# Miniprotein binders against b1l550, part 29

Target 1, 279 residues: b1l550
Amino acid sequence: MRLPEELLERARDIHSEAPSHRIKLDRVGSFGLKVPVEFKGFLLLAEADVWVSLPEGRRGVDLSRQVEAIYELSNPPKDPFSLCREAAISLLEKLNYADSSGVSIRFDAPLQDGESLKYYGVEISSIASDEIINKIRVEILGMTACPCTAELIRAYKSSEIAATHTQRSLGILEVSTKAEHPDPDKLASIIERAMSSPLRTYTKRPDEGGLVIRSLSNARLAEDVVREMIHLFLEEFGHLPEDTHILAAVRSMESVHMHDIYAERSFSLDEIRKEISSH

## First folded at step 21 (miniprotein)

Design lj14
Fold by ESMFold2, fold request of step 22:
Structure lj14 (fold): chain B 279 residues (1-279), chain A 99 residues (1-99)
Amino acid sequence: as target 1 above (279 residues)
Amino acid sequence: SREEYLEYRKLLLEAFKLIREAMKLLREGNPEEALRLLEKAFELAQRAFELAEDDPFTRLALWLMAQIRELQAEAYKKLGDKERAKELKEEARELEEEL
């Protein structure tokens, strides 16, 4: 759009006006920005969301200043944890009417998979106010084997034959904490170890046989995968603050059934410790 | 391969550096020298695109090529060549559509 300069000067600043309904908004922002990052030596194109709170007395947010807050920090590319925190702080500085800000950065993280790379989903967030809350969500595909079918086949064919169906499952760990973000590779490792076998982008015949054998040896219900994820998480990250919040979930893409199976548990560290200690 | 990724990374980091220098030159009112750096940055990003084996690396190289074309358009606008600027913005949009 090419507007004459004098027209732009006459236009009122809509964003600084009071709204007709004085209602505070929790998140107003620019979503889906493309931003370069460097993650563990890899240069990647991430997608970012930036937002601030909007007080009841302000009609709109200065969107160009929001975008500026993250792009000013994105060249040279830097690790997404620093980018999130620094951009969230910059948002509060640039948009001084807000009492909180947030930045989310998501990308496919590379993970060594034999001779090639595979990828898992990562979303890193920092939410700034008088303190900073860090969130991280990791999603990774793995394989699960049905123990119900394994038992049925074993009973029918004899205990000498181990067989069942296998399926892809999406494992999810989401952590919200006042501490630094957990390492996403460690979260991905927890998810994969909780499942029957990891998925691979490319496998040669010996590796394919090994994946199937591991799946049959570790047949688990979706519910048990979630429980194992929690157990492994507590072993590695039980040192985080007591009010750290976790969501552990699995969506199983059943190869024999028409429906996905889903299991989920959310908890704080103090909550789950009390639950376990009551046994 | 690891060797191909290290070359890819080296090309892109140099392209990012040239972009930072070009942006400074544009702020200082030197669009002609900025264009010289941006042409080199585009060649480096294009070579990185040719080396990319996986979608995430392809996407970053394409995105950077588009950003360079946008900056070139800005430079030509400052030189008063509005038609060249328009052509470069269109090329940037075409590159971004492949993402």
Scores: ipSAE 0.780, ipTM 0.935, lowest interface PAE 0.7, mean pLDDT 85
Fold by OpenDDE base, fold request of step 22:
Formats: C-alpha cells, structure tokens, sequence
Structure lj14 (fold): chain B 279 residues (1-279), chain A 99 residues (1-99)
C-alpha cells in the first residue's frame, strides 16, 4: 500500500482542467492492483481493477484516491463480494464527478479435493451507478469424453464400455444480476457436474481408473456440457431476478485436433425460461 | 494442514492490525512508534511465509512483507534517514518481484 504522497498544493490540478476534446469516458482507473481478501475463511492475494466514469468536462481522474478507496476497505481483509460492492460505492462518494464506478477482483479460489486443494478461477465485480449490478465469472477445468468416437468403437467392438478420446475442457459461467453475487463454489460445482468428470490434482492408480471409467460412462459433447450447465443453473439459481444475465460456455482443448472446440449461450433468465417452456 | 493454516491466518491478521495502527501513527507524526509496530508486523508476516504451503498463501505473505518494507521506508524518510529509506524500498521491490 503506497500512501498517497502529499500532493504539492502548489502544483496545477491537471486532472480538473478542461480536456482538449469534451468526450466522456466510460472507465478510467487502476488495473492489476494487489489486494488481500478473505474468501470462505482463506486469506488470499487477489488482483483488482478499480475505475470510474469521467465526465466530458474533466481532463483526468485522481487515481490516487481510487487506490486509497480500495486499500482502506481491504485492511482487515474481507470477503470479495462486500469489498467489490463497498469499494464501488466508496469510489462514487470520493469521486463526486463520476456517475458510475466499478470494481473487479480476480483470484484462484481454493476448492477442497480430498486431502488437497485445487483451484478455480473467479472474478467478482460490482458496478455502481443509480443501481448496483453484481457480476461473477467462474472458470474451472474438467474432463470430457467424446460420445461420437465412443459410439463408433462400441459399434465396431460390441463392448459395453467403449474407449474414446478425452480432453480437458474449460467451463465458464458468468452471471450479472441486481441481486447478491451467486456462490462461486455452487457455480463451479455446476460446471464440474455438467462435464464428464472433474479433474483431480493427485490420483492414486485405482482412483485414476475410476475417474476415467466415470468419464467414459458420461461421454458428452461440448454442446451437451453447455446445455447441462444451463439446466443445472436454472435448478440452483432459478430464484434470481428475471433480468439476470448469464453466459454459459465451454472450451474443449481437443486431443485429436490442434484447434479447440467452443460452445456458448448468452441469455437472460426470462428468455431461457420462455424457450424451455415452449417445448 | 488445517492447524498450520489457522496459525498462518492468525499471524497475518495480527500483522494487518499492526499495519493499520502503524499507518495511523505515521499520519499522526509518530514515525518512531510506527517503526516498532512495523518491525513486529514484518516478523509475523515472515513466520506466515514460512508456514505457507501453497502458492496463493506464499504470495500473500510476500506481498504483505513488501508493503511493510514500503511503510518502513516512508517512516525513515520522515525521520530524515534517506539512506535507510532507500534500502528498504529496494528490499520491497525485490519482494514484489517474487509475486
């Protein structure tokens, strides 16, 4: 935490000057700040982006005040959800010329995997204006098994458990809502359950075999995974406001091809409910 | 282990507390007392670093150590010891490069 150096009172306030071009900017701030957080009892170092809007009549933003705002709220470390929301509000209070603010906090979230920890990527953000919008993005790696190859091999060998190629797949859930941030562990669980199997950091040989067998038994296309993610999301988070926006996506890092397979759906809760109910 | 983590957490939370108090003292014009608290905070953060098993926990401890060195440098600057302030800033930079 660099304490703001005492502004030499005698220097021109460059930031308050009129710009050469009267153009509003949507986001001006500091990106890649290191901030401590407490996530589900874990003290972690996160990266944070903080920004505000800049009106057309102001040359620049006082960036030192932005940094101060988030650091004041970061000691003692607190949950990243509250930190995002409180910092976004504080930015608007401290920078009264801004009509909007935002805070994004990124870290690898620890998840219990037997006796060890595995991690998934999480980005928690809040955007404040006349309203507060909370956003969360979760990314977690899992494994998918190809059902097409499995079917071909099954047809050829007449085996109940057909061999197929497997690949690592990145599942993504992004949720933007006026409600509280969804629980990222629940989102991560949805992604893992939508895939053929989770990944493990450490497997004993019998456990590895079991994981592969499970994957083969749950062979899924990237498209299947996305649809399953959406289905599971609706079951768990169907209580969120209808204007809640969701992105569900999968990127499969193919083992047979040099390119990745990607599938996504962006939707509001209202939109997707209508779509599913129409069938 | 869970026990090791709880100790790690305890050490860091105490260090954070001392840092808050030191920052207050620096604002109040008491750099000497601030330095005493920061020295203790650094020791706690260093112990936490030694207990850290996973990269995220190691990084937090290192970051905190760097922040403490920066605050110590500021305190020495206020005391007029520019040489020591420069040394501490360099140490802070070295710690930050390990993140």
Amino acid sequence: as target 1 above (279 residues)
Amino acid sequence: SREEYLEYRKLLLEAFKLIREAMKLLREGNPEEALRLLEKAFELAQRAFELAEDDPFTRLALWLMAQIRELQAEAYKKLGDKERAKELKEEARELEEEL
Scores: ipSAE 0.602, ipTM 0.860, lowest interface PAE 0.7, mean pLDDT 88
Fold by ESMFold2, fold request of step 22:
Structure lj14 (fold): chain B 279 residues (1-279), chain A 99 residues (1-99)
Amino acid sequence: as target 1 above (279 residues)
Amino acid sequence: SREEYLEYRKLLLEAFKLIREAMKLLREGNPEEALRLLEKAFELAQRAFELAEDDPFTRLALWLMAQIRELQAEAYKKLGDKERAKELKEEARELEEEL
């Protein structure tokens, strides 16, 4: 039954009431929204989360205004960095009772891979309050080759053949900073360069052999991949603010073991510089 | 191919433009003209869908087709044709389930 307009005028504004329990909430929002974006010339369908803080004295958020903040900005499609930042600012303007807002946008970013495209995972976030904090997470698959097995094979036979096991590995870089978001292609490149070989969309027998040979020539432990990712990150992005926070991680599916290997390091630029300068 | 992607992109950008114009017409109380634009936008999105070879491109085209059907349903509701609006809303839901 559709309600008469006169009854709506008499109804309580439930959202602006005080709640029965006065407890501040950190994130109240709409998650899993679908939005179009334009990333480096590609039109893509992304998933977005939007949220605001909710003060202890307010019962609920204005749901339509919250969703409106991102959808108003999504046609024409624009780059996800601008969309993310502008939507976060719009949330604070539209929901003036909030002291913070946030927007996350997730998509698979295309990369040229010979004659075809491959994709890597990107999540871009902006969190607005007195300041804006920009976050980006990149996940990309590559190959790693075990140096321990390679050394054992060399030592066992003194053989001229190089051999070890290889596996798919997921590299992760996550950056939170007051500066602009780092370019996700550069983050993906850092991850791929830290690994033994890139993972290709399609590999014929001759190309497949070349990838394996490169992996054997550049064998690395998961721990070494994480350290190399950090080294390469500092080389390219060491200029970011000192309180920039980074997480570098690798998850490897080991071909000769029944379990995955995981290595991770999180740090601020200030922390890692002090650590390195002590050596 | 790169040429096929550029045509796909051209079709979708025009569809997005027609959608913006149709949404304005709906807000201004002109659902008949909005429907005219939305039918053209749907044709363009359908053609883009037929060009798409990669999953991300088929997903965007399908999603846009569903959004257009939702807007068409809104337009018919404003015209008092609740049966047509219901049919279009159901079609939009079916398109989104293919994602």
Scores: ipSAE 0.786, ipTM 0.937, lowest interface PAE 0.7, mean pLDDT 85
Fold by OpenDDE base, look of step 22:
Structure lj14 (fold): chain B 279 residues (1-279), chain A 99 residues (1-99)
Amino acid sequence: as target 1 above (279 residues)
Amino acid sequence: SREEYLEYRKLLLEAFKLIREAMKLLREGNPEEALRLLEKAFELAQRAFELAEDDPFTRLALWLMAQIRELQAEAYKKLGDKERAKELKEEARELEEEL
């Protein structure tokens, strides 16, 4: 039952009322919106979160205006980077009581894998205030082989390629910068190259064997993977501003244990450059 | 295939265009013409859905179909046909539940 429009004129604007407690809120918005995007030529349905700050003197946010802001910009579908930035700016313009806004867009990004597509997780965000901060998070699965077990087997039985256990590992790169969003495909590539081997959607037996052999020949600890991710990131993205913040992490789903192994490093580009130059 | 995807993309982009035009017509108080465009948009989205083999592409087509049904329901409501508007809104809900 839609209430008659005439009732809207008589109803108090609850959102504009003074709150019972005068407290500023950092983020108020709609989470889990579905929005179309165009990512590298692919039309995809993404999930979006939109929010603004709320001043202490206002009871609530005009949530309908937030939703309108992002949907107005989403037809025709556009790249998620521009959508995030433009929507964040639009939110501040439409909601003049807000001093900050943010947009986050999440989807599975298609990546060409031979004749098929594989997917990795991506979250693209922009936060607007006096400045714009762009954030991107990439998650992709790969395979790791344990060097410790390989060494034990080598010590026991001389082999050119030592047998070891393998596991799926999730690699994570998160980048926050005042520059443009870094290319998520490049980030995904860094993660895959840092692991023992990539995963493939469809493998024929010979291809599967080759993938395993590659993994065994490139055995890495979770710690090794994170360090390699950082190294490769610096080679590709070392031109970003020095205040750019990075999180590099790996979660290994261990095949010999019931628990996962996790390793991470959080750093700014300035900090890590100083650390490496000191050695 | 690449060719199938290009056709899928073409269909959806055309549907998106029709939806933008229909929304403008609805704002201008022309629900009858909006309905004509929305019907065409739905057909295009449905064809795209039928072409889609992968979940991400299927979901976008379904979502677009649901959005079109909601806009159709709004148009019929403006025309005073509450019964048809209710039916279309239910169809939209059913499509959204599959997402």
Scores: ipSAE 0.645, ipTM 0.873, lowest interface PAE 0.7, mean pLDDT 90
Fold by ESMFold2, look of step 21:
Structure lj14 (fold): chain B 279 residues (1-279), chain A 99 residues (1-99)
Amino acid sequence: as target 1 above (279 residues)
Amino acid sequence: SREEYLEYRKLLLEAFKLIREAMKLLREGNPEEALRLLEKAFELAQRAFELAEDDPFTRLALWLMAQIRELQAEAYKKLGDKERAKELKEEARELEEEL
């Protein structure tokens, strides 16, 4: 049942009232919105969250203005970084009672893989207040090969037999910075280079053999994959602001185990530089 | 293939353009002209859906078809054709459930 519009004349404006309990809220908004984006020439359907802070003296947020703000910016489709930043800024300007706003956008990014596409996960955010904080999380699958089992097999047989268990591993890089968002393809490349080999969507026998040989030649512990991700990240992105925060992690579906292996490290650039310089 | 994706992209971009124009017409009180544009936009989105070979591309085309049906429903409601509006809104829901 839809209520008559003339009731609007009799209803009080709930949103502009003071709440019964004067407690500020950090994030109030709409989550799980579908929005079109254009990423590197691809038109994609992304999922977006939009929010603002709500001061202790305001009972509610104008959710329709929030939703309309991002949708009005989404046609024609535009790159998700511009959409994210522009929507966060616009939201803070239009809802002047908020001291911060945020937008996050999630999509699967296509990556060329021979004649096919493969996909990796991307989530970007822009948080606007007196400054803008940009966050990006990239997740991509790769292959790892266990060095412990490889060494046992080498010791049992001559080193001419290179074998160990291999498995799919999910690599994760998350970056929070005052600078522009790092390019997600570069983050994905860092993750893949840190692993024993990339995964492919379609492989002929010669190509499959090459992937296996590469993985066996680059056997790595999950811990060492994380360390290599950090090393490669610092080589390419070490010039970001000192208070840039990074999370590097790997989750491996170990083929000979019933459970996953997980390793992670969080740090700021200032923190990790001091750590490295002390060695 | 790259050529097939470029056709998919051209179809969708034209559909997005027609949707922008139709939404403007709806705000200006011109639902009949908006419906003409939306019918064309739906045909373009449907052709893109048929060309799509990967899940992400089928999902975007399908979502756009649903959005067009929602706009058509709004236009028919403004014309007083409530039965057609209800039918289109139900079709939009069915399309979104396939996502």
Scores: ipSAE 0.768, ipTM 0.932, lowest interface PAE 0.8, mean pLDDT 87

Design lj14
Fold by OpenDDE base, fold request of step 22:
Structure lj14 (fold): chain B 279 residues (1-279), chain A 99 residues (1-99)
Amino acid sequence: as target 1 above (279 residues)
Amino acid sequence: SREEYLEYRKLLLEAFKLIREAMKLLREGNPEEALRLLEKAFELAQRAFELAEDDPFTRLALWLMAQIRELQAEAYKKLGDKERAKELKEEARELEEEL
């Protein structure tokens, strides 16, 4: 049934009514939308969250306009960085009662691994207000080899290549900046280089052996991985604004223990530079 | 293969173009011409689906097929064919459940 246009004109705009409680809300929106994007030449289906702030004097947000805003910008598919930024701005323009907006886009990013593709997790966000803050989170699996067990085995049996246990480790880099989003492939590369070795989707037996040997030759604690991630990040992205915030973290899925090992550091570029210069 | 992906991409980009044109026609009150473009867009998306070997590419093609069916249902509703609109909306739902 199409409601007669006359009934729509007579219906009270419930969203514009005063709420029973005059409280501002930080985020009101639609979560888990599906949107097409073009990431480095790949057409992908991503998940998107869109939201705006709601002033204390307004009962609700027009959610249909939020969904329309993101879909209008999604055809033709565009890069997720521009989509996030442009959609966040468009939301503020379309919903003029909001003082802030945000867009988050999540997908598995393809990364070439020889003749095959592997994937890493990305979340790209933009928050618009009087300024635009861009956020990116990258998650990629790698492999770590334990140096402690290696030393124990070396002490027992002298070998040039110390045997040790290996585990999968999830590396995380989250960057929040007033600059443009940093390249997620570069962030993923930093994480992989900080670990004992990358993971491979398809390995021939000789390649598998080489990967394990590399890992054993580069044994690292979770703490070592996080410190190396920070070091490599500063080398690659040290040009970002001083107020850029970073989270570097690793979760090692232990093979010998039932619990995981976790390490993290949160910092601004200004803070970490002062820390390093003091040594 | 790279060649297969380039063909896949070409098919989908053309389908997206046709969808934009169809949506414009629907807003302008021309559902008949919109349906013609949407039928062609569906064929292109279906061919792209058949070329897709990897899950991310398969999912995008399926999603696009579902979106086209929803737009076709809207067009038939504007034409007064409620029965066909209902059938197409059900087909769109079935495609979305495969995602």
Scores: ipSAE 0.603, ipTM 0.860, lowest interface PAE 0.7, mean pLDDT 89
Fold by ESMFold2, look of step 22:
Structure lj14 (fold): chain B 279 residues (1-279), chain A 99 residues (1-99)
Amino acid sequence: as target 1 above (279 residues)
Amino acid sequence: SREEYLEYRKLLLEAFKLIREAMKLLREGNPEEALRLLEKAFELAQRAFELAEDDPFTRLALWLMAQIRELQAEAYKKLGDKERAKELKEEARELEEEL
């Protein structure tokens, strides 16, 4: 049963009233919206979250206006970074009682892999208030090879066998900055280069052997993958503002173990530079 | 293939364009012409859906088909055909459940 629209227009505006308990809320919004985007020539269906702050004197948020803020900007499809930033600004304009707004957009980014595409995870955010803070998280699978097992096998009866266990590993870089979002392809490249070998959609037999050999020649602990990510990140993105915050992490699905290993480091650019220069 | 993706992209961009035009017509009080554009947009999105080989591309086309059904329902509601509007909203929900 659908109520008459005229009744809805005459009803009290519950959202603009004062609440029984005057408590400010940090994030009130709509999560899991589907929006179209265009990323590097690809049209994709992304998932978005939108929210605003709610002052202690306002009872509720007009959720339909939040949804309008992003959908009005999503046709024609545009790059997700522009959509994210512009929607966050539009939220503050449309819901002028809010002190801040936020938009997150997540999608699987296509990456050319020979004749096929592979995909890696991207989530971007823009938090708008008096300033805009931009956040990006990139997740991409790669391959790691255990150096401890490789050394043990090499030392076995002075063996000439080059072997160790290999496994899928998920690399993560997350960047929060006042500058523009870093290019996710560059972040993904940093993660892949930090690992023992990239992971491919499919391989021909000669190529498969080459990936395994590369992995063996570049064996790394999960901890050292994280350290290498940080090193490579600083080489390429050390120019970002000093208060830029980074998280670098690896989750390794160890092939000969029943459990995963996880390594992580978070830091600001200012902090890590002082740490490195102290040695 | 690249050629197939370029055709997929062309079909969807035209469907998005027709949707923009239909939404303007709905705001201007011309739901009958909006419906003509939305029928064409749906055909284009459906062709893109059939052409897509990778899941991300099929998902976008399917989602767009659902959005077109929602707009068609809005147009029929403005014409006073509440029964057809309800049918189209249900079709849109069914399409979204396939995602």
Scores: ipSAE 0.755, ipTM 0.927, lowest interface PAE 0.8, mean pLDDT 86
Fold by OpenDDE base, fold request of step 22:
Structure lj14 (fold): chain B 279 residues (1-279), chain A 99 residues (1-99)
Amino acid sequence: as target 1 above (279 residues)
Amino acid sequence: SREEYLEYRKLLLEAFKLIREAMKLLREGNPEEALRLLEKAFELAQRAFELAEDDPFTRLALWLMAQIRELQAEAYKKLGDKERAKELKEEARELEEEL
């Protein structure tokens, strides 16, 4: 029920009032919005978070304007990279009291896997202030084979190809840069290539056997996977600005252990280049 | 299939276009013409839903159907038909619960 306009004119704008405590807030917004996007030719429903900073002298944010800003840009559906950037900028324009804004868009990104689709998790973000920072987080499942067990079996049976246990592993790459968003499909590919093998949506017996054999021939610790992810990332994305920040991580859901193994490295491109050059 | 997806995409993009036009008409105070466009948009979104095999595509079609029902409810409210507006809002809610 829309209240009569006359009542709206008499109502105090609570959001514009002085707060009881003069404290700036970093992020105030709407989280879990549903927005349509077009990603690599696919029309998808994504989840979006939108926020702005709130100055110390303002009680609240006009949340309706935030929602309007992203929805106006979402029809027709567009790529989530442009949507994030444009919405972040639009938020600052529409909410002139804010000195910073942010947009995050999350969805499962489709990848062609033969005749079927597989999906990986992606979060695309842009933060606008005096500068625009673009962020992408990619999560994809792969398979790892344990080299330690392989070595034990090799030593025991004196076989050239040792069987070992395999586990599902979640690879994570997060990139924050002042440049354009890196291609999430390339990031996903780096993660898959860093693991012992990718996961497939559909495998026939011969294909499954081939996948397992590949994993056995490329046995890697979680630590190896992270290092390989970093190596492959530097080869493909080493051209990004030196202040670009990267998180590379792996969570291995081990089949032999009741706990997960986790490994990570956080770094800037400048830091990692200095580290590599020192060896 | 690729062909099915292309048809799905075509249907939804046309529905999105009709929604934009309908929203404009609603702002201009022409709810009757907006309703005609929204009905067509709903039919297109429903056909897209029927073609959708994967969850992401199904969810988008359902979401769009819900959005269309909400806009139809707004149009009927402007026409003074509160009962029909309430029914359409309930349909929108039911569609959103399937998401």
Scores: ipSAE 0.608, ipTM 0.861, lowest interface PAE 0.7, mean pLDDT 88

